# VH-VL binders against CheF taxis protein family member MJ1615, part 9

Target 1, 255 residues: CheF taxis protein family member MJ1615, of Methanocaldococcus jannaschii (q59010)
Amino acid sequence: MIDKSSEIARFSGKGILITPKTLEKPLLKWEKLEIILYKDKIVFEFVDKTIEVGVEDIEDVGAELPKKVIDIAKSTLEDITYHSSIIIKSKEFGNVMVGFAPETSIYGKAPIDNFLRKLFYILLNKKEVKILYNAGENSENTKWENGFLTFIKKRIKDGLVTKIEYRLVVEILDNEDSKIYDIFSNIKDVEIEEKDVDGEIEPVLKILQVKDGKDIISYLYTKDKKVRLFILRYMVILLDYKYIGILRYLQETVE

## First folded at step 1 (VH-VL)

Design n10 (framework fv_namilumab)
Fold by ESMFold2-Fast, scan of step 1:
Structure n10 (fold): chain C 255 residues (1-255), chain A 123 residues (1-123), chain B 107 residues (1-107)
Amino acid sequence: as target 1 above (255 residues)
Amino acid sequence: QVQLVQSGAEVKKPGASVKVSCKAFGYTFTGYYLHWVRQAPGQGLEWVGWINPNTGDTNYAQKFQGRVTMTRDTSISTAYMELSRLRSDDTAVYYCARHEFYDSDYLYAFDIWGQGTMVTVSS
Amino acid sequence: DIQMTQSPSSVSASVGDRVTIACRASQGISDYLNWYQQRPGKAPQLLIYAASSLQSGVPSRFSGSGSGTDFTLTINSLQPEDFATYYCQQANSFPYTFGGGTKLEIK
């Protein structure tokens, strides 16, 4: 077909474009919205306008909606029980937020999570990192390894049901073998710490895991601060690590 | 063992209603959505709707809106689909099938199906 | 609604053949695509979920591939029990929709 689409994923529901001018309004209307993800861009189709940005202009995913937006929705009985947001860089207003929600809470959180799984894949897959694995108090490891982020599918059998668990991992590529570090499972805490990365002091993610009763502390560096933010959002939204130190970091970065 | 067992075949006249049951065995009834899918003789599969047994919430395909009602009774782990104002083109095998919508990260599939209930609408 | 189109509608093959069935979505569905096998007079059975993940107990000769809008089911070295109708189904958004089916017949 000549009209063949290259769409990777689509979200259909309702949404709102949040700018400084939007926040001056006493009433806010959630309008029909389609979000279409492609390999290199994302498109937001509202009834009266279409906004298209490259994936490099996505600034944040899953940030809290402004309190005023939530309060107005509650007062007007707008159902945004399940919602999320994407912040994009615009030419006119700088960063703007697109809030979105399913038409009804009946569909649950899955329409959002299904879309965000593919969005995080696009945002995180193949991103370069440096890792210092298992470098806690009982370890003398001081050598950073170069690698990249990737996702692996893991099958877990639970009775008669097989569950697929996608794991964000760090891959170190060797010509004959690839080495995988799983630092995003069994997490007890995550902090931002300043650490020496190849001669320069840089902020890094400090990840504490507990494996077979033993503490494993690893440090992850990303040169792009947005990649670090996307990792933390991924962990909160899709891995449900809401009750550890990640929440404090996210609160500090949200305006 | 995990299984879904449906009620027996029904023969109805046009304009009547039919109520099909689907009883769950061997798993937590409220942990899985139950979907209804139909198949006319010699034709493909058509999704009718789903029910969340935990909440009683339902969602129906638009072509059945106003004619279909899905309910459940958690005390006997049974879901029901009632289709009203029957037409001859409603003749089909009706299947119930489960999926783990809330708890499975990437398993959004109908892993267990009922045996099907033949509903014949004729005068 | 997302329309699912399967091709071919039927295919004739012999035991030992490699068979490929295609499924196309009218819009992007990521990898939220499932494949089912239906034998005559029986309920459908899950073969593949998440586009490429083999269901427990399903023979390794079955494989799935694709993402976005274009998907493929492959049966390597057909066996007699594989002659059945195959359906793809998107699980990306409600309403869930099925392809029209592909009937695999003995040549």
Scores: ipSAE 0.000, ipTM 0.460, lowest interface PAE 15.9, mean pLDDT 84

Design n11 (framework fv_namilumab)
Fold by ESMFold2-Fast, scan of step 1:
Structure n11 (fold): chain C 255 residues (1-255), chain A 121 residues (1-121), chain B 107 residues (1-107)
Amino acid sequence: as target 1 above (255 residues)
Amino acid sequence: QVQLVQSGAEVKKPGASVKVSCKAFGYIFTDYYLHWVRQAPGQGLEWVGWINPYSGDTNYAQKFQGRVTMTRDTSISTAYMELSRLRSDDTAVYYCARGGYLDYWEPFDYWGQGTMVTVSS
Amino acid sequence: DIQMTQSPSSVSASVGDRVTIACRASQSISSYLNWYQQRPGKAPQLLIYAASNLQSGVPSRFSGSGSGTDFTLTINSLQPEDFATYYCQQSYNTPYTFGGGTKLEIK
């Protein structure tokens, strides 16, 4: 039995469990799925099986579904116009991909995006980062600041309606005050490049913003490669920043 | 706790066959592809083929097609590679390696200790 | 078959040095490139997958870069245990092919 008192978010719809062995099964099908997100774990309730993993065992979010899985939906007349995926490391099944889609496409991406906003909050909140803020090619700034990823409330215009949404930022803890760097808004370009991070060459996110008519280039380092992947997925899925550098990086993961 | 344990060294005459085993521990055997890679003494790595332990499907490098057969026994979590019509240039260490569920990004993350196969007259 | 070419075939270096090893594919393989370390008498060990992703448990001094046909493995501040042979491998298409290897030797 599942403890509902700590529930952060729930997705109700249809889903499919993807491993090499399930892809070879003749009766692999989309079936009813409940995804329940807690602070420390995620639970996938299928009709005849339940998979539960700690959030630390989530490997990827929003990877492309295999062609065979899309073909199965077409052949069984399942509407997966809007879909997403979560890749997990399961004790019972090893590495698996869970594809999921709402029962109806009438509400667009909203059911998926609402669930993923909560999931990215769990995956990214309070994760350690290093940042070189406003350190472009003409800058002499070489000092990395230690900080954390956090979310702040923002008023987001969605057509004619204004919604409150939590948006990703970097927080630096100073002795007296916290300092917030918003590097995920007003973005002009994003690249992944190798840069010297405290004496080691590491892949970093290079983010170009325009703020108050000025170009700001910042570099973001995460020691955990999954956090970097989750940031990129968050930017593509929820911020709609589909830059060539991000898409190329993500394509190498999902083909 | 993931481990691949291979059978011991073999010495064979030209024209003979050899069958190397690879027993998997610490994970669900049928959930990961198994690859076979060989290395001649002082030389580089050469991919031989893979087997899907769930289905039994195989894919072999063209160079070995017709001489190699890969099989598995799911009841004992063991994969086998049999190489026939052995030549002296088949002398190598043969490794099994785990290839992952979705091979789009998963490499050979765990390797067996290797099995030395010596073909000499 | 996709041919993988590594350069140099051997490199001599000292502890604390930054070492770079190059790998070139005969055709575009996107980012489907893995790097392995092999110590004498041991099986290969995965270091980097999908061109730039560090395998869990591998020291952060190892990094990978590149896409398409040109790839680089970098070891920042070489340690004594890093003297080994390094191989790149494409996983873009079967047959999977390896580079000829780069032997990292003590100066």
Scores: ipSAE 0.000, ipTM 0.386, lowest interface PAE 19.9, mean pLDDT 84

Design n12 (framework fv_namilumab)
Fold by ESMFold2-Fast, scan of step 1:
Structure n12 (fold): chain C 255 residues (1-255), chain A 125 residues (1-125), chain B 107 residues (1-107)
Amino acid sequence: as target 1 above (255 residues)
Amino acid sequence: QVQLVQSGAEVKKPGASVKVSCKAFGYTFTGYYLHWVRQAPGQGLEWVGWINPNSGGTNYAQKFQGRVTMTRDTSISTAYMELSRLRSDDTAVYYCARDIPYYYGSGDYPYFDYWGQGTMVTVSS
Amino acid sequence: DIQMTQSPSSVSASVGDRVTIACRASQSISSYLNWYQQRPGKAPQLLIYGASSLQSGVPSRFSGSGSGTDFTLTINSLQPEDFATYYCQQDYSTPLTFGGGTKLEIK
């Protein structure tokens, strides 16, 4: 019996609710904000209002803040060096963005990263995928395997300390030889390519890894466009992978 | 006041290595990606690669893969680019340039709002 | 790699002229194109990002347009300080690539 009200993660800092009305204001103020993540919902507690949405109503994580918001923060000397955003569905305004940042940049990216690791776990764990593993450009391997995204424990070196961290992998759903594919470690490149997925041409993620000096190319398909977006955001934000353009391609295909 | 200050001119022999520094002032060093761009005398601009000063993660143009190494020292807000096995056609002004904040969303929109003054590297026998 | 082609490679103009510089990408880059100005002996300076957004502090006589594969930088009324080399740059995918440059010279 899992208590659905149990808090999974919390972010404490400052934030701004961005709607069309907010962008009309000549002065924008970052207010005290608590973000509380539960298994099935996320809660944004501002000083004068509380916004609660189901996790299924999260539309994006880590999208760029509007230029006006950045410009005003810069001119008012508001420290948002490390910041992120969450876009949620709103009845009044369509998609609404919550920008958030630590009170100070002194602690680096850790406050944001710690919260977003838990958020991406909620958004990506158990999502269905199709994978074509180790299928280089000239490979004859055309059989897609059904699987799902999951997280496994890994020992991560951090300076002189080894810590346990949960990392995203693909677990094969079907067949007698079910396996775990780690396609998100040692990433050299990622791009989007049109590929035949069970008889239909679909955009897929093409992930190039270097393992033991060998290049491994894998293709990952998700039917849900939001899952593809969340995977790319996870890679950029938490795996320190920057591929200029790939997320824009995904943004354009979403609208 | 944002400023990127690079090390002085270098003259090297073919086959040697050169290490250029870029020291950041006036902003949080670990919050912004740094790129290296070179320009041969009388020629255009060529991208070499980038470093994320927060993580130490790098991405290099394939042409320089295996010859270039980018590093940083966060205690002194300084980034480094080391180019090995120098050839005469590596003669160029090397610039460091600041990109977007680390958490500015997708890592997209890498436009260079501030540039270092450049470091002339001359490779001659 | 995405190849960026600028035309012309040089142009002669007089103060007060309207000058147009073109940049073509070998594949669609949507609006992910930036323009830089480089004066002799100086580092490049950002003029326009995202094909059409003017960088703060840049004079309004500069404008950018285009999407997909074809882009244009326009200087509406040329001033003496505008004689420089101009570069387009795509930020759609790595490796980042620059056009060959357009040198703007006094007639």
Scores: ipSAE 0.005, ipTM 0.523, lowest interface PAE 12.4, mean pLDDT 84

Design n14 (framework fv_namilumab)
Fold by ESMFold2-Fast, scan of step 1:
Structure n14 (fold): chain C 255 residues (1-255), chain A 127 residues (1-127), chain B 107 residues (1-107)
Amino acid sequence: as target 1 above (255 residues)
Amino acid sequence: QVQLVQSGAEVKKPGASVKVSCKAFGYTFTDYYLHWVRQAPGQGLEWVGWINPNSGGTNYAQKFQGRVTMTRDTSISTAYMELSRLRSDDTAVYYCARVGTYEYTDSSYYVEYFQHWGQGTMVTVSS
Amino acid sequence: DIQMTQSPSSVSASVGDRVTIACRASQSISSYLNWYQQRPGKAPQLLIYAASSLQSGVPSRFSGSGSGTDFTLTINSLQPEDFATYYCQQSYSTPLTFGGGTKLEIK
């Protein structure tokens, strides 16, 4: 039974479960799928089975599906214009992919956007990081700060219209005051660079922002490689940044 | 600021075709579906169909299937609705409308709605 | 197709009155229900989405409630600018369908 008190969100739509065996089937179909997001797990309710996955067993999130899977939707007249893919760790089959298109995708991007924002909230909220903020060419800032990823509600003025956005930030909780670093807005470039993190050389995210015409370079370290992957997926999918080479690098170096 | 600007009023004879335009401003044209809704004089609102500006895909209410064609031109951020074989009962104000943006909230559910409407185009069909 | 029924079709009221408009769906639509206001000669404007969420810029005297098949729009303390026609709409499935409208007239 579903515990509504721990439930973050639920989404109805069309889904497809993809394994190596599924891709070899002559009849592969998109079917009814309900996804229920909890703080620590995701539940996939298909017509004939229910799959429960802990957040730690989510391997990847993306927008790409195999061509055969797209072609099946076209041949059966399913509208999957706005979809996502979720890769789940399976002991029996290795990585298993779930394709998902929200039921109201026909009304534009809002349902998929809402689904992905809540999914990334679960994947990234309260993950530990180290940050070296504004540490570019002429900066004297050389000390890493310990913090965590979180989401904050921002009111953004766009002309005479005020928008409400929930944005990923780094929060440093020091003493009675919290300090927020917004390193995910106005991103011009993102790279992976080897840098000294508390005495060890580690790969870190180098994020270049442009704020009021000024370049701000910050370095973000995460011990968990999947958290780095999810940050990059968040930027590509929800912030429209197209840095595919970095994502390929992380995939190739996952050990 | 989001704005939808429609073409001017049209007067047509029965059997003719009419093509109404809807030009979008203030957002990325290909990111949101556009719907068409009509309203006959003194009557309620009636959904005609939608177009996906990104793919050009369409979906029409059964009543209009075979008589309505929805298209778009992404280079000028404009959507079109063409209705053929006009009858006197096609006399109506035709509106284009864009779906709303759903905020990331604590709500467990999402809902689509028509947040932005064009000013409407009066189409009169008379002999 | 999902049929939407509004009641009453018209209501006469005075400034300061509390007005309630009902909307009923022929099948459960969860909370996929929107309310629009249309003033004479103008395009409809969104008032409420997701059955109970107030659109930014809409006065707090407007509120929506309900789920499943029965929904209500309430105007608490009617103002002169509120005399208009109100429509409910389901966005649960295509074809999208609207209620027949409720005309709010000055007494």
Scores: ipSAE 0.000, ipTM 0.413, lowest interface PAE 16.7, mean pLDDT 80

Design n15 (framework fv_namilumab)
Fold by ESMFold2-Fast, scan of step 1:
Structure n15 (fold): chain C 255 residues (1-255), chain A 122 residues (1-122), chain B 107 residues (1-107)
Amino acid sequence: as target 1 above (255 residues)
Amino acid sequence: QVQLVQSGAEVKKPGASVKVSCKAFGYTFTSYGLHWVRQAPGQGLEWVGWINPNSGYTNYAQKFQGRVTMTRDTSISTAYMELSRLRSDDTAVYYCARDLSFGEYLYPFDIWGQGTMVTVSS
Amino acid sequence: DIQMTQSPSSVSASVGDRVTIACRASQSIGSYLNWYQQRPGKAPQLLIYAASSLESGVPSRFSGSGSGTDFTLTINSLQPEDFATYYCQQTYDTPWTFGGGTKLEIK
């Protein structure tokens, strides 16, 4: 089948292919890398090889690079001040991590963040969720609403400049109208809690927001454990919630 | 090329211990996890536990805690599973299997050993 | 423990048939599901990982689908070498658990 999907996003810089086998090689080094994202697949173009996987085979985004890989960059004077990673299932190499960094740190984290915004859109858009919205003080609210993750266009004030940014929200279809729950803005705290979801005890995200001076506590459940991981990574990487307990959870659970 | 080769069949009495070996060929031994799975005659597959050959870290199924020990010798690319205080219901084919994971997110067992029959009889 | 239930326990089919095998998890496991084939007297072989990803070297007549609690393995045009027992396995949480198996028999 010919790939009919147009390019969604591209990252140009340097990268390193990390498998346990390549990590053991004495000549492992950072090389030129192009990452090309399509609606249905992601392509990693190194100078001497190309790795292509379906987006359903992306396992993690933003995991910490192994110390040896960071040490290699330091010893070869490669600038990886701003870096990220993608873990994939590859038919050629099994499970692999691709570390990547821009050629220069002059633009800060923007080149990475711009690519990852498009990637998280592909990974999270239209994923099924269950939500208990504003259930904090009403402990009797046990009715989960079925919905989808989606992104909405938001105006974000950055000093004297207003930026347009796409932000993750939960959409619920009610009759032929939809309603939006914005549970990822004005976050005061995030926890993982075990809660009854349709008769089974499941880990859920407990999100505390402050809206118009009121505390709003919502619980979010995802059927797919990877979707929960992608939500947590999105919050840490793009919403900068790295100081909330969620970062410790990610370091303990998935690193 | 890539292959896991296990030790030969064992016959043991109840109360004895058995040590099964699994030798890796054609890949870097320390780069993949190794799992142990058993299958009683005419029955399904049951996961016993796994070892990280690089670190020596192990994780065992709760029902085998205190009876199973998994080890490895990196100099000869060999993993071992020792099961003690054998019962007749431990009679099974024991398989070793390699996981494809970089890390612990998924455990597709892509390469399996040929199996070792362990018979426990009085 | 997460319990994996396969249905049917056995199925009789002819070469060229389309066969579907079901696997049900006692709780949601996302797409953390593998399928294995075990021929008589042989070790199991990986067919499908992550619910729908075809393992390298496995014929394209095999496909997997599903997420959450309900999963299926489909063989689109059965070949003589496909008569075997098939197992699903969840890798969502420890201990990793297998289904009871589905034996595919010659009709």
Scores: ipSAE 0.000, ipTM 0.390, lowest interface PAE 16.4, mean pLDDT 82

Design n16 (framework fv_namilumab)
Fold by ESMFold2-Fast, scan of step 1:
Structure n16 (fold): chain C 255 residues (1-255), chain A 123 residues (1-123), chain B 107 residues (1-107)
Amino acid sequence: as target 1 above (255 residues)
Amino acid sequence: QVQLVQSGAEVKKPGASVKVSCKAFGYTFTGHYLHWVRQAPGQGLEWVGWINPNSGETNYAQKFQGRVTMTRDTSISTAYMELSRLRSDDTAVYYCARSYYPWGSGLDYFDYWGQGTMVTVSS
Amino acid sequence: DIQMTQSPSSVSASVGDRVTIACRASQSISEYLNWYQQRPGKAPQLLIYAASSLQSGVPSRFSGSGSGTDFTLTINSLQPEDFATYYCQQSYSSPYTFGGGTKLEIK
């Protein structure tokens, strides 16, 4: 018969549930974990419990695991060479971190990255933003444009192999026609800067790109603090953009 | 496989200039910054500067500003470091090294190194 | 400039020993600290990046820890190929700076 499952992505491996109470337990350990992503929810299936939350209750992705949790893996000889985390708001457990890692490191970080690509799509697609494109010191552009985050297909060359990957862009709607700003490619630097957004001073992403030998500076604003966090996590984790300014911002932000 | 291959040893007189090359293999040359690091005999590592092979942009340590010039030729995937007005304390092995992150800033580290080029400055 | 200080400058050890090398920054550099190994007559090789992340292909007996100003490289159960000079490096701000090095010598 027909299968109406809305499953978008699945991660199979090992994981650890991190709460204030479990951090105090001497028998806290890494155990079998399945993570199942749906359009509207995420499910964490541990051996003895299942945690289910709506995607709106996902608070962070890729935060650093506590030292105690890493030490437990070392002492129990669990391979967590490649790992990540998801922080959620749970009705039963409150704010919790789920650490997770593949059963083996043989496939590198690909199992994690493949799952996180689908997760970031759910967290970022169609989210409202304001953009000030190509607004350097000598630019005529001083007007913020309203748009949305979306993903487009991009061909990525890796030696002789060409892969298709969905990449984050900004889409502006203008008189039935859409306009795409690719501000996440050919990046030279990224900073967090205080800037005037419609009369209020707000933190914005300042992105410096190089096109045809010329510098292009763009500013990106999001009203939702979680969307801003998810953009930065996406850049660090999936685009491997580890600029000092981004990392300082991520360290200074509190939930 | 990724490899950085440097030019051979040079012997120069004080006041001369030396130009060391570093040819990249096995990756997209314009996708990563290249750094130059030197090491005098029996001494530690000293950073000289970096070049962005895509743009040609450079950044030099203050100590070498005005004496060092870094360039590249993208058609042959080769970077160059030229040091002028040489003195005896410029005698060192000069290494090129690839930055893992392409922007030369942020959480960065040198994942592949050239074999080194010995530059001797003597009368 | 950020000054990086390593201690000790040299250490003598035997195969199978556990060795600890320290690195101190003159100001906070968060976790932007790398460790390199240089064997005699060879170019340096990356061991650890971001204070505690083990580079692919590097044996698990190497580990790094620390944040802010104080960092440690630990080698568990020394092997003959580990007798080399070790350097820490900060990537927090330009110019990039290295520690003075720690020479690991056979006892």
Scores: ipSAE 0.000, ipTM 0.391, lowest interface PAE 19.1, mean pLDDT 83

Design s01 (framework fv_acasunlimab)
Fold by ESMFold2-Fast, scan of step 1:
Structure s01 (fold): chain C 255 residues (1-255), chain A 121 residues (1-121), chain B 108 residues (1-108)
Amino acid sequence: as target 1 above (255 residues)
Amino acid sequence: EVQLLEPGGGLVQPGGSLRLSCEASGFTFSSYAMSWVRQAPGKGLEWVSGISGSGGSTFYADSVRGRFTISRDSSKNTLFLQMSSLRAEDTAVYYCAKDYEYLDSYYFDYWGQGTLVTVSS
Amino acid sequence: SYVLTQPPSVSVAPGQTARITCGGNNIGSKSVHWYQQKPGQAPVLVVYDDSDRPSGLPERFSGSNSGNTATLTISRVEAGDEADYYCQVWDSSSDYVVFGGGTKLTVL
């Protein structure tokens, strides 16, 4: 029973609105913030203002907070041990960053991660991609397959207990069957590489996995460059894949 | 401590109307969708209606569409089900429930104690 | 509409293992949730997302889901486990919540 107006997730805590103008204000402070995620929009409720944008105007998730903003938390004794950010394109403020943190650090990063899992689902589910699966050295696979990103239920054995976890995968429709490529598990390295995608040179994600002691190299292309960014942020934040290639790309393209 | 309290219920004649209420506490009421689920005597569970946290979206089972109206009042932390044009087949215990949704998971983590509605001449 | 099929009743002796099945077309691709309902009481969530338990529930309750069948397993059954058990999924195609018909568990 989820439609575009249904509330998907809510984050309650403290936040700070970051623009070039607010960074110059002498009384810029962390204040109470509610973030409400819907299927088609996101709403930031501050005490004195409400900012609402469509999800298509979300530009980045999890970018580093400016040093000045972290220093303000230290000087005002605000606990931001666990924090994140969302960058939006706002009609009122232009491009802005909303930093946010839970009221206390007693629950670790779980409040942030729980909100971001739902946000990444909205940002990545059903997005179109092209994939070259298992196309490493001397591979015979040279054809890009058209598909889309989706989240599937995975059963993970943890001792004697089997748990359900939702994992990002690539789904391809091949003839009358659907096939799934899991390229986001058992990752050894990720980098961005220029590659020929149907006659045009495009940046693609190069993902190196290890399965049963063998290296598998796959390439993933997204027409929407923000989808590529969101995939990388998802990997760093929720999967804890902090590979040098990813971190360098994020620093050079978003800072 | 999450609580869903359902005062009311009653005996009503066919064609009549009745409003059910469910008072919520122990969670941020406006952050969660809520549902009504009914159970006819000796029968199984049947989902009846749902409402989003904001109240902006409402959903109904085919059997009650056009006759029942779900609503909520966030200032009172109360969920309502306005029932009209009641039929003998609407006789059931009505439960309010707190919805949990994430990806393709949709379930009810807390239930009210139930309100008996009897439609009889 | 999507249909979930449960056996109407299952009988088990104290200390034995009870297995309650929930059949559905390709149910293994869906998330299955289980509720326990004792006479005169509201349902209580006992298993969610196929195999997870709410905090405070005994480890005797477990679940599995693959292919066309989901199963609720109750090990070392106690008299207090006598109840009706319902499986439930969300059908994204119709955007409806679907319940199984329920299974009455009798502890002899």
Scores: ipSAE 0.005, ipTM 0.447, lowest interface PAE 12.3, mean pLDDT 84

